# VHH binders against q8c9a2, part 18

Target 1, 239 residues: q8c9a2
Amino acid sequence: PPEETLSLWKGEQARLKARVVDRDTEAWQRDPSFSGLQKVGGVDVSFVKGDSVRACASLVVLSYPELKVVYEDSRMVGLKAPYVSGFLAFREVPFLVELVQRLQEKEPDLMPQVVLVDGNGVLHQRGFGVACHLGVLTELPCIGVAKKLLQVDGLENNALHKEKIVLLQAGGDTFPLIGSSGTVLGMALRSHDHSTKPLYVSVGHRISLEVAVRLTHHCCRFRIPEPIRQADIRSREYI
Key: E = the ipSAE of ESMFold2; O = the ipSAE of OpenDDE; V2 = 0.75 times the mean of E and O plus 0.25 times the DockQ between their complexes.

## First folded at step 9 (VHH; framework vhh_ozoralizumab_d1)

Design J3 (at its last look DockQ between E and O 0.55; V2 from the best seeds 0.00; counts 0 for: pae E 9.5 > 2)
Fold by ESMFold2, look of step 9:
Structure J3 (fold): chain B 239 residues (1-239), chain A 123 residues (1-123)
Amino acid sequence: as target 1 above (239 residues)
Amino acid sequence: EVQLVESGGGLVQPGGSLRLSCAASGFTFSSYAMYWVRQAPGKGLEWVSEISSSGDTIKYPDSVKGRFTISRDNAKNTLYLQMNSLRPEDTAVYYCARDSVYSGWGDYWFDPRGQGTLVTVSS
């Protein structure tokens, strides 16, 4: 029954949320130039248009700072879990965890030191988005990078929000996304000089928001950071 | 250059009221969203209120919603914060801040430019 599933998911989500670490845990994160960072991962789940069941999950690993793809793994998957608002990660994360496990088995030397996730981290209805979920289950530092503002905790894509977007004039410019709780849930980031649509960056796991934003910006040759862009390209090829 | 001068702080009893003002100069005030932020002893900056450049869109965190009212007078380049039903936890230095765009990252989420105004809520 659906009630039993929802109850299980609520309990699991709360348990996993308690494990989120929203501070820097790695030496490279504390270095101003990210000395020691060599491998950055990206993940994506792309759905067949008009199809709620079939999707492609992809994991890529890029060298840093060169942003050259050194590993890729893409798989067509069938979604088993129902869509429930606020629990989308339960549909996607198992396949992403499997991709990470396959990397560990096949090419352990290519394990990324941080993963950029197409989706939200703590900027989420219950503070536990897909980037948090993946991060806790893999114990990898994770960054949530969303293309659209998730309108939760008093965040709205309203005139005030659009006014702040206008003030973003150069790549690297940001403004904070402050919830009704008074907490900074993430940052809007103008990722590239020629991009007028910001990204919405939030902490997933084992990283500070400041480092997450800086790294995301440094990974952008276009609006979308290269690890996520390369994952998305590969997912779309299999659909 | 950009200057923000806060005033109106003081000592008040719990349940009391206080009105803060922020005089702005050195920029086109009516073109910017404005904030009130506060810093309690030993704590980081906390967002308290936010108002759009026109004054039409306003936001508050749950901790002050219903008790604090932000407003602005674009003709006088002045930002206001009306604080009612004050509590001891509202004790802090209050700063006004311009809507800020950050290149890189520092220790502060907002761009306070003045010395702030101290609000102390105690019996």
Scores: ipSAE 0.006, ipTM 0.451, lowest interface PAE 9.5, mean pLDDT 86
Fold by OpenDDE, look of step 9:
Structure J3 (fold): chain B 239 residues (1-239), chain A 123 residues (1-123)
Amino acid sequence: as target 1 above (239 residues)
Amino acid sequence: EVQLVESGGGLVQPGGSLRLSCAASGFTFSSYAMYWVRQAPGKGLEWVSEISSSGDTIKYPDSVKGRFTISRDNAKNTLYLQMNSLRPEDTAVYYCARDSVYSGWGDYWFDPRGQGTLVTVSS
């Protein structure tokens, strides 16, 4: 995309970033067992192999703590924005917002109380990843869950990082992702006892990092949290 | 028992230099990344430097980058911090630490760590 477009996107991210709430806002978040949490959402966008335009966007809602799918919506979409690192939200988030809106219209009682997003929240080049973007636009609590470390603010998947990963011995183990700025941008999380590759959890919106990490872990039957895993499965099956 | 003993602190003028040392025992030093952290009066712990077990990878926060140098001698079980161009804001108790831990409150701490060594930068 032209530089002008990127500049506009940066401006938009900056504008929306000001609206990010990085603290708990919901009653269930204060409960150690998340009492009151009934529904958790997951979103994903899957691409057609060899096609950079057509994709399937999926929203799933699961019961908590049972993690059973109670709602699903998958739609083929035509992507309008190219992929640019750090600007994934402009490519995917509009379609995810639409899915959330459709859910609100069709089955408002099935609206998730929190959404796990395949991507990053504040762990982002400009502190405003896809989870933040979705959260702000929908006003839903959102968690960024990335499968790979986004190397920002001095964070690197280097020997130091790898050594820290090795120290994660059990599901639920974590270490902080501390940027050069001195800010904790997220947490590396060993999501399962049988998975040694960590997830990278960051705040999207209306949730603390602590709760984000705990909930993400509780949603993991495998390495990938179930809401995201189900969204991914369904989106891929659709295409 | 894990023991970390910091030394080398003292009073120095702005622009001055100090070299801190940390003697480690009670664990396989060469197997662990190590950290320097500091705590200024009335403030929380601040990450100062990190070094991989082999010493090949190093990290600094922006606050000390270009001024501080972390190093280690695995044969001597010793961690070092060379501090140059010291500033009054560098005044703190400096700790050697083995592990970083998330506090649960949006910040982090380090444990285990030694008793620390006081660095005072003042004219």
Scores: ipSAE 0.621, ipTM 0.845, lowest interface PAE 0.9, mean pLDDT 94
ESMFold2 (binder alone), look of step 9: mean pLDDT 79; pTM 0.797

Design J4 (at its last look DockQ between E and O 0.74; V2 from the best seeds 0.00; counts 0 for: pae E 10.6 > 2, unsure alone 64.7 < 65)
Fold by OpenDDE, look of step 9:
Structure J4 (fold): chain B 239 residues (1-239), chain A 125 residues (1-125)
Amino acid sequence: as target 1 above (239 residues)
Amino acid sequence: EVQLVESGGGLVQPGGSLRLSCAASGFTFSRYAMYWVRQAPGKGLEWVSEISSSGSTIKYPDSVKGRFTISRDNAKNTLYLQMNSLRPEDTAVYYCARDSTKSGTWGSDYWFDPRGQGTLVTVSS
């Protein structure tokens, strides 16, 4: 994309970043058992192999703590923006917002109280990843859950990082992702006893990192939290 | 029992240098990444440096990069921190800490546990 476009996107990210809330805002978040949490959402976008334009965006809502699907919406979409590292939100988020809006219109009682996003929140080149972007635009609490470490602010998947991963021995084990800036950008989480590859959890919007990590872990029957896993499964079925 | 004992702290003028040491025992030192953290008066714990188990990978926050050097001697079970060009804002109790991961706990105090009793570094004219 033209430099002008990137500049505009950077500006937009900066503008929206100012609206990010990185603390708990909901009553259920302050409850050790998350009492009051009844619905958790997951979103994902799946791409057609060899096709950079067609994709399927999915929103799934699950009951909590049962993690049963109570709502599903998958749509084929035509992507308008190319993939550019650090600007994924401009490619995917508009379609995810539309899914949320459709849910609000059709089944407002099934709106999730929090959305787990396949991607990063504040763990981002400019501190404003896809989970932040979705959260700010929808005003929903959002959690960024990435399957790979985004190497920003001095974070690297180097020997030191790998050593820390080895120390993750059980589901729920974590270590902080501290950037060169000194800021904690997220947490590496062993999501399951039988998975050794950690997830990388970061704040999207209207949630603390602690609650984000705890909830993510509680949503994991496998390595990938169920809301995201279900969204992924369903989006892939469309392509 | 895991033991970490820091030493080398003291009073130094701005621009001065200090070398901290940490003697480790009670665990296989060479298997763990180590780090230095510090706590200034009235502030929380701050990450200062990390070093991998072999010493091959090192990290610094921007606040100390270029001034501090972390190293280790696995044969001696000792961690070091060479601090150069010290500034008043470097004044703090410095702790040696071992890499740790636990479930069900959160917060900076947890992240830097276990650690020693610390050694005071005062940078003042």
Scores: ipSAE 0.639, ipTM 0.847, lowest interface PAE 0.9, mean pLDDT 94
Fold by ESMFold2, look of step 9:
Structure J4 (fold): chain B 239 residues (1-239), chain A 125 residues (1-125)
Amino acid sequence: as target 1 above (239 residues)
Amino acid sequence: EVQLVESGGGLVQPGGSLRLSCAASGFTFSRYAMYWVRQAPGKGLEWVSEISSSGSTIKYPDSVKGRFTISRDNAKNTLYLQMNSLRPEDTAVYYCARDSTKSGTWGSDYWFDPRGQGTLVTVSS
């Protein structure tokens, strides 16, 4: 029964949320040029058209700062757990954890030092998005990078929001996403000089918001950061 | 040169009211969304209110919603904050600010571009 599943997920979500670390934990994160960062991961889950069950989960690892793919792993998966708004990560995160485990077994020297996740981190209905979920289960630093504004805690894609987007003039320009509680949930980022649609960056795990935004920007050759872009490409080609 | 000059602060008792003003110059005021932020002694900057360039969209945190009213007069390049039902926890230096839209220093202590000296509001019984 769906109610019992919800009860279990609410409890597990709360337990895992307590483990989120929203500050820098790695030496390379404190270096202004990210000295010591060599490998950046990206993950994606892409669904077969018209199918809410069959999907391709992909993990890529790119060299940094060259942004060249050095590892990829794509697998078809079946998402057996029910769809519930606010708990979508429970359906897909286990498969992403498996991909990380397979990387550790096959090519441990290629383990990424940070993973960019297509989706939200702490910018979430319950403060625990897919990037947080993956981060705490793998203990890897994780960044949530969303293409659309999640309208929670008083955040709205209204005229004021659109005015702030217009003021973003150059790649790297940002503004804070401040909820009604007064909490800074993330940053809107103009990721490239020639891209007018921002990204919405939030902390996943073991990284500060400042570093998350700066690294995301440095990973963008176009609007979408290369680790996420390459994971998506590989998933779409696989299915 | 961008300038923001705050005024209207003072000492009031709990339950009292104050109206703050911010005079803007050196930029096209009517083109920018504006903020009020505050800094209590020993604390970082806290967001207090936000208003769109036209004044048509307004946002408050829960801590001040229903008590504070932001407004603007684009013809006079002036931003206002009407503060009612003041509480001791509202004691702070209040600044007006534009969004910080450039990459750079914006750590957890500063998320905004305040440029003035601020105006002190003290709420004490």
Scores: ipSAE 0.006, ipTM 0.404, lowest interface PAE 10.6, mean pLDDT 85
ESMFold2 (binder alone), look of step 9: mean pLDDT 78; pTM 0.784

Design J5 (at its last look DockQ between E and O 0.86; V2 from the best seeds 0.00; counts 0 for: pae E 10.0 > 2, unsure alone 64.9 < 65)
Fold by ESMFold2, look of step 9:
Structure J5 (fold): chain B 239 residues (1-239), chain A 125 residues (1-125)
Amino acid sequence: as target 1 above (239 residues)
Amino acid sequence: EVQLVESGGGLVQPGGSLRLSCAASGFTFSSYAMYWVRQAPGKGLEWVSEISSSGDTIKYPDSVKGRFTISRDNAKNTLYLQMNSLRPEDTAVYYCARDSTKSGTWGYDYWFDPRGQGTLVTVSS
């Protein structure tokens, strides 16, 4: 990709990163039972295998605590922006923003109060993953939930990491993901009693890490939280 | 009852060295990853080093990498921290901690669960 494009993206990423809020901003987040939380969103982008252009973007909204789908919107999309390592979100986030805009236009009363995003938040090479990007552009609280450890800032999927995973014995058990900088970048979470592979939860926007982890756990009927699982199912149907 | 007893702290000049020890009892020491954490006056806990149960995998934050060396002797149930090239900002109470999992109240300081009174390291010039 041309140097001017990369320069513009670096500048935009830095500007957007400055807007990330990593603390609780909503009343329901401060309530022990999440009183006032009624709608949780999930998003997914799934690419056609071997095709860097065709993808399906999905947004779902689930009732909380029932975790029943109350809104869904899936669209096949064509990516025009070039692939640039470290800036992948610039290719896909605009389509997720469009799905949120369509929801606002058509069913504004179904707008989610928080969105779980398949991918990372602040646990990222530049501290600004897809969950941060979507959160800042929509001003919705966002949580990054990744299925694999992103090995950045000294985080490694080595014997020590695997030992910590073994110590997770029950659903809800966690350990912190501490980078070489000394910063807690996220939490490893055993999401379900019957799942030995953890999730890696990080802040996206307008939520504390502690609330993000607790809500993610409460959304898990299976290893993968229901909002993300339902979005993924719908995206995979098209590819 | 899990017990961790830190020792080896003291007053040292900048650029000097100290070796800290942590005697462990009340659990199977060789089955747990271990940590050193520290608390400077008026500050929260800061992670300083981490070592796997076998001793084969070791991790440091950038602030101490190359200056501090964690090690363990599983036969003696003892954890060590060799601190070289000490700086005034290394002044703190140093604690050892066992790897643990917890739910509920969240936070960096909560997660690292020191059990002893710690050992004071003062780097003064």
Scores: ipSAE 0.006, ipTM 0.439, lowest interface PAE 10.0, mean pLDDT 85
Fold by OpenDDE, look of step 9:
Parts: structure tokens; C-alpha cells; sequence
Structure J5 (fold): chain B 239 residues (1-239), chain A 125 residues (1-125)
């Protein structure tokens, strides 16, 4: 994309970043058992192999703590923005916002109280990843859950990082992701006893890192939290 | 029992240098990454440096990069921190900490556990 476009996107990210809330805002978040949490959402975008334009965006709402699907919406979409590292939100988030809006219109009682996003929140080149972007635009609490480490602010998937991963012995084990700036950008989480590859959890919006990590862990029956896993499954059915 | 004992702290003038040491015991030192952290008066714990088990990978925060050097001697079970060009803002209790993971424990102060009793570094004219 043209440099002008990137500049515009950077500006937009900066503008929206100012609206990010990185603390708990909901009553259920302050409860150790998450009492009051009844619905959790997951979103994902699946791409058609060999096709850079066609994709399927999916929103799934699950009951909590049962993690049963109570709502699903998948839509084939034509991507308008190219993929650029650090600007994934401009490619995917508009479609995810539309899905949330559709849910609000069709089944407002099934709106999730929090959305788990396949991607990063504040763990981002400019501190404003896809989970932040979605959260700010929808005003929903959002959690970024990435399957690979985004190497920003001095974070690297190097020998030191790998040593830390080895120390993750049980589901729920974590270590912090501290950037060179000294900021805690997220947490590496072993999501399951049988999964050795960690997730990388970061704040999207209207949630603390602690609650984000705890909830993500509670949503994991496998390595991938169920809301995201279900969204992925459903989106892939269309491609 | 894991034991970490820091030493080498003291009073130094701005621009001065100190070398801290940490004696480790109670675990296989060479199998763990190690950290230096510090806590200034009235402030929270701050990460200062980390080094991989072999010593091949090193990382610093921007606040000390270029001034501090972490190293280790696995044969001696000792961690070091060479501090040069010290500034008043470097005044703190310095701790060595062993790499670990946590479950159900949150907060910056708990992430670097276990750690020693600390050694005081005061930078003042």
C-alpha cells in the first residue's frame, strides 16, 4: 500500500488507541469465579487457500462456563485492504464489527460480554492490535489471543524465550512478556496440560491482563480457547 | 532450598561503577535463566537484565542498555552485573532472581521469584 495509506492507518490507530481501557470495567471481572459472566464470544477470519481476497469472517457466542455454542454467524467477505504487518485490523476488523452489529440487531440478548480475538491486543508494534481495534469500535471487552509471539519491543522468540516455554509445565502456567520499554505487554500462557506451545494473551479493551489470562485459560478445553476454536471451525466450513 | 545471595552494593558517585554478584545454590544454576531486578525507594520492582542459562542470550531494558552488563559463571554458580555510568535514578535495592513460571499469581513483584535479599546501590554526589 502507498505510504500515504500507512500514515493514515497509523494515525487512526493512534487516535483509537487513546480510547483503550486496560482495566476491568465489568462486575463479573472482579469476581474470582466470574459470577455474572454468561456469554463469551469468539471471532476469527479464515482465508481461502490461494485467494488473497476471499475470506470468511465468523462470530460465535458461547455460554459460560459450559462453553456451548448459542449463536453463530459466518459471512463470506471480500477483503479490501492488503495484509500489512501491524495493520491486520484494517483488513479484518470492519467485517468483525459488522458481525457484532448484526448480532446486536438480530439477537441482542445473545451479545457476548467479552470477545476473544485471534490476534493481539496491546502486544503490538504501536500498542493497538486487532483485539484493541475491535474492542474500541464495539465497546466490548476484548482479549487478544495469539498463537505465535509477535516480536515487538525487544521481544524475541529466541533461546531465552524458548527456555521460559519449557518451564511451563501445567495448564495455567504463565510468564510475563516484558518489552525493552519495561512495559508488560502480555502473558505467555500454557492453555492446557497437553499443550506445550503457549498462547500469547494481551489486553484488547475493558479488561485487565490478569482477568484476560484467567478467562482465556478457563475457556480452553484444548490449546485454543473454545470461542476462537469454534469460530475457526465454523469459518472454515465455508471455504 | 533455592538460595540467592546478592553482594557488591554500596555508595557511588554519579558516573561511577559497581559490580554486583549473586551466589546461587539449591538448584541447578546452569539450567535456568537469571535476572537482575531492582526496587527504588517508593517505587515498584523493575526488571534490569536477563541472561539465558548458557549465557548466549542477553536482554536489557532501555533504561540500562549500554551501561549495564549481565554475565554468569555457571561453574561458580554466580551471576554478575557490571554497572557503569551510574546515575542517581539507578539508586535501588538490586535483586537477582531465577527464571520461573507462575500459576495463579499475578503482579510484577511476584514474577521474579525466587530472588535474594538484595543489595543496596546508592548513587549520590
Amino acid sequence: as target 1 above (239 residues)
Amino acid sequence: EVQLVESGGGLVQPGGSLRLSCAASGFTFSSYAMYWVRQAPGKGLEWVSEISSSGDTIKYPDSVKGRFTISRDNAKNTLYLQMNSLRPEDTAVYYCARDSTKSGTWGYDYWFDPRGQGTLVTVSS
Scores: ipSAE 0.777, ipTM 0.901, lowest interface PAE 0.6, mean pLDDT 95
ESMFold2 (binder alone), look of step 9: mean pLDDT 79; pTM 0.796

Design J6 (at its last look DockQ between E and O 0.01; V2 from the best seeds 0.00; counts 0 for: pae E 14.6 > 2, unsure alone 64.8 < 65, placed apart)
Fold by ESMFold2, look of step 9:
Structure J6 (fold): chain B 239 residues (1-239), chain A 124 residues (1-124)
Amino acid sequence: as target 1 above (239 residues)
Amino acid sequence: EVQLVESGGGLVQPGGSLRLSCAASGFTFSSYAMYWVRQAPGKGLEWVSEISSSGDTIKYPDSVKGRFTISRDNAKNTLYLQMNSLRPEDTAVYYCARDSITSGTWGDYWFDPRGQGTLVTVSS
């Protein structure tokens, strides 16, 4: 029954949300040059076109700073849970957790020190996006990187927002995404000199927003950070 | 509050036609790509049509291509689905959905249905 499912998900979401850590917890995060960071993960879930049940989930690990793929795992999966807006992560995160578990079993020395997630972290209807969800369940630092602005807490893709985007001139330029509550939910980032569409970076788990933005920028050879781009490529090859 | 209200479903015989409507409110309709999705008994959601915010880009899966036509009226905040040559396998609850930002690679084509849907039953 959908009502019972929604009630259970609201309770679990609240329990897990309490575990989110939105500050730096690792030594490499505090180093200005990210000394000690060697492995960056990326995850993706891509759906078969026209099919809301079949999907491909992918995990990649890249060397840092070289951004070369050193591990990949892609699997076709079937979704079992009903669709409910605001709770979409409950449908996909279990598969991502399984991919992390498989990595731990197969190549534990390749475990990433941080995972970039195609989606939101705390910039979310309930402050608990997929990047938060994955981070809490795996206890890995996670960054949410979204391609479109999620219009929550008074954030709107309106004329003022578009004016701020125009003012981003160079790769690395940012502006804060400040909600109606006065909370900084994330940063808009011009990820590359030649990209006019920003990314929307938010904290997932065990990382500060400043570090999340700076690392995301350093991972961009294109508009999309290389860990996410490589995961997306592998997922799409399966579908 | 985003609201999508579907209507126009009913019982029809194979080969018949129906036109579904979706009245949108609570958001700037003309700024969003829109979708029709359906859920057959005992199955998951299936995408059946997509239309860009301007109406210039329209997509269908092979299962409905040539039989279904999506359209929109941005002045009236209304989305339509003309369904022709209906088959028993088209029996489902039909939902309209707005393009939504969500986790994963779901962004451009992810569904955000908000209404109760409208039941289409195709049976002799």
Scores: ipSAE 0.000, ipTM 0.159, lowest interface PAE 14.6, mean pLDDT 83
Fold by OpenDDE, look of step 9:
Structure J6 (fold): chain B 239 residues (1-239), chain A 124 residues (1-124)
Amino acid sequence: as target 1 above (239 residues)
Amino acid sequence: EVQLVESGGGLVQPGGSLRLSCAASGFTFSSYAMYWVRQAPGKGLEWVSEISSSGDTIKYPDSVKGRFTISRDNAKNTLYLQMNSLRPEDTAVYYCARDSITSGTWGDYWFDPRGQGTLVTVSS
C-alpha cells in the first residue's frame, strides 16, 4: 500500500488507541470464579488458499463455563485492504465488527460479554493490535491471544525466551512479556498440560491483563482457547 | 533453601559507578535466568536487567541501557551489575531475583525469589 495509506492507518490507530481501557470494567471480572460471566465470544478470519481477497469471517459465542457454542455466524468476505504487518486490523476488523453488529441486531441476548481474538492487543508495534481495534469499535471487552510471539519493543523469540518457555511446566503457568520500555505488554501462558507452546495473551480492551490471562486459561480445553478454536474451525469449514 | 544476597550498594555521586554482586545458593544457579530489579522510594518494582542462564542473552530496559551491564559467573554462583553514569533517578534498593514461572499468579512473582536488596543512593 502507498505510504500515504500507512500514514493514515497509523493515525487512525493512534486515535483509537487513546480509547483503550486496560482495566476491568465488568463485575464478573472481579469475581474469582467469574461469576456472572455467561457468554464468551471468539472471532477469526480464514483465508482461501491461494486467494488473497476472499476470506471467511466468523463469530462464535459460547456458554461459560460449559464452553458450548450457542451462536455462530460465518460470512464470506472480500478483503479490501492488503495484509501489512501491524495493520491487520484494517484488513479484518471491519468484518468482525459487522458480525458483532449482526448479532446485536438478531439476538442481542446472545451478545458475548468478552471476546477472545486471534491476534494481539496492546502487544503490538504501536500498542494497538486487532484485539484493541475490535474492542474499541465494539466497546466489548476483548482479549488478544496470539499463537506466536510478536517481536516488538525488544521482545524476541531468542534463547532467553525459549528458556522461559521450558520453565512453563503446567497449564496455567505464565511469565510476563516485558518490553524494553519496561512495560508488561502481555503474558506468555501455557494453556494446557499437553501443550508446550505458549500462548501470548495481551489486553485488548476493558479488561486487565490478569483477568485476560485467567479467563484465557479457563477457556482452554486444548492449546487454543475454545472460542477462538471454534471460530477457526467454522471459518475454515465454511470456505 | 534459595538464598540471594546482594552487595555493593552505597552512596555515589551523579555520574559515578557502582558494581553490585549477588551471591546465589540453594538452587542450580546455572539453570536459571537471573534478574536485577529495583525499587525506588514510593515506587513499585522495576525491572533493571535480565540475563539468560548461560549468559548469552541479555536484556535491558531503555532506562538503563548503555549504562548498566549485567553479567554472571556460573562457577561462582554470582550475578553482577555494573552501573555506570549513575543518576539520581537510579536511587533504589536493588534486588537480585531469579526467573520465576508461576501458575495463575499475578504480581511480582517473576521477581521472586529475591534477596534482601542493597541500597544504591545517587546524590550530590
Scores: ipSAE 0.404, ipTM 0.756, lowest interface PAE 1.3, mean pLDDT 93
ESMFold2 (binder alone), look of step 9: mean pLDDT 78; pTM 0.785

## First folded at step 10 (VHH; framework vhh_ozoralizumab_d1)

Design K2 (at its last look DockQ between E and O 0.89; V2 from the best seeds 0.00; counts 0 for: pae E 7.5 > 2, unsure alone 64.0 < 65)
Fold by OpenDDE, look of step 10:
Structure K2 (fold): chain B 239 residues (1-239), chain A 125 residues (1-125)
Amino acid sequence: as target 1 above (239 residues)
Amino acid sequence: EVQLVESGGGLVQPGGSLRLSCAASGFTFSSYAMYWVRQAPGKGLEWVSEISSSGDTIKYPDSVKGRFTISRDNAKNTLYLQMNSLRPEDTAVYYCARDSVLSGTWGYDYWFDPRGQGTLVTVSS
């Protein structure tokens, strides 16, 4: 994309970033057992193989703590924005917002109380990843869950990082992702006892990092939390 | 039992230098990344430096980058921190800490456990 477009996107991210809330806002978040949490959401966008334009966007809602799918919506979409690192939200988020809006209109009682997003929250080049973007636009609590480390603010997948990963021995084990700025940007999480590859959890919106990590872990039957896993499965099956 | 004993702290004028040492025992020193952290009076724990088990990879926060140098001697089970161009804001108790992960515990103070008793560095005119 033209440099002008990138500048506009940066400006938009900065504008929306000011609206990010990185603390708990919901009563269920303050309860050690998450009492009051009944529905968790997951979103994903899958691409047609060899096609950078056609994709399927999916939203799923699961019961908590049973993690049973109670709502699903998948739609084929034509992406307008190209992929650019750090600007994924401009490519995917508009379609995800539409799915959330559809749910609100069709079955408002099935709205999730929190959404897990395949991507990053504040762990981002400009501190405003896809999870933040979705959260701010929908006003839903959002968690960023990435499968790979985004190397920002001095974070690197280097020997130090790899050594820490090895120290993760059990599901629920974590270590902080501290940038050169001194800011805690997220947590590396071993999501399951049988998974050696950590997840990278960061705040999206209206949730603390602690709750984000705990909830993400509780949503994992496998390496990938169930809301995201189910969204991924359904989006891929749709195309 | 993991033992970490810091030394080398003291009073120094702004612009001065100090070299801290940490003697490690009770674990295979060469198998762990090591850290320096510090706690200023009335403030929380702050990460100061990190070095990989082999010493090949090093990381600093912006606050000390270019002024502090972390190193290690695995044969001597010793960690070092060379501090140059010291500033009053560097005043703190400095701790040597071994690499670890959180398991069921949350909080910044627990991220660098185990660590020693610390050595006081005071930068003042």
Scores: ipSAE 0.752, ipTM 0.892, lowest interface PAE 0.7, mean pLDDT 94
Fold by ESMFold2, look of step 10:
Structure K2 (fold): chain B 239 residues (1-239), chain A 125 residues (1-125)
Amino acid sequence: as target 1 above (239 residues)
Amino acid sequence: EVQLVESGGGLVQPGGSLRLSCAASGFTFSSYAMYWVRQAPGKGLEWVSEISSSGDTIKYPDSVKGRFTISRDNAKNTLYLQMNSLRPEDTAVYYCARDSVLSGTWGYDYWFDPRGQGTLVTVSS
């Protein structure tokens, strides 16, 4: 993008980052069994094969703990802005915000109490990933769930990391992702007994890391948490 | 039973050096990544260094990078921490720990597995 646009995005990113809340704000989050949690959301943006600009953005809401889809909305969108590492959310988040706004208009009683986002939260080059971005703009609790380790702040997919992955033996097993400052940026999670590739969970907004990891695990019938999996399925089927 | 015995602590002036040792027994030392962690008075455990099972991959937090060096001797089942340019804020009880995996609840203090009494390092004029 033009240098002026990138400068504006950096400024907006910093402004929005100041609004991130990385602690529990909801009563259900403090309950050991998540009493009061009834609706979890998932979002996805999937691209048309062979088309660098057309994509489908999807929002699903699932019942909790049943993990059954109770709402879905999928829309074709045009991703016109160029890809820039560290600013991917500026291309995609506005469409996800629109999906949340449409839910509020059509079925406000189905508004999710937390959204699982395929991507990172605070585990990010500037501490403000797509899950943070969506969370701040919607004021919904958000969790970042990434399939691959983002190698920032001294985090590397090296022999140490691989040794820790080998030690994950059962669903629910975790280890911390510790940055160069000694700060825990996220957790690696073995999400299911039969999945050898971990997920990388980080805070988006209005949730603690402990709750984010525990809820992500509870949402996994397979490696990928059901809210994210169902959003991805709808996006791919729509295109 | 897993045993980790730390030694080498003591009183040292700012700018001084110490070398800590950790004797390991009760497990296959060469199969585990190892850690040094420390606990300052009234504070929780702080990660200080990591070393892979082979010794080939090493990581430090910014607070000690360039001053501390972790190493291991797998033939002697021993972990080392060379501490140079010591500062008053390095005052703590130092523990060695092996890598561990957490199930269920977690806290920063629980995903390291210290088993010994630690060794006290005091940096004071």
Scores: ipSAE 0.052, ipTM 0.553, lowest interface PAE 7.5, mean pLDDT 86
ESMFold2 (binder alone), look of step 10: mean pLDDT 78; pTM 0.785

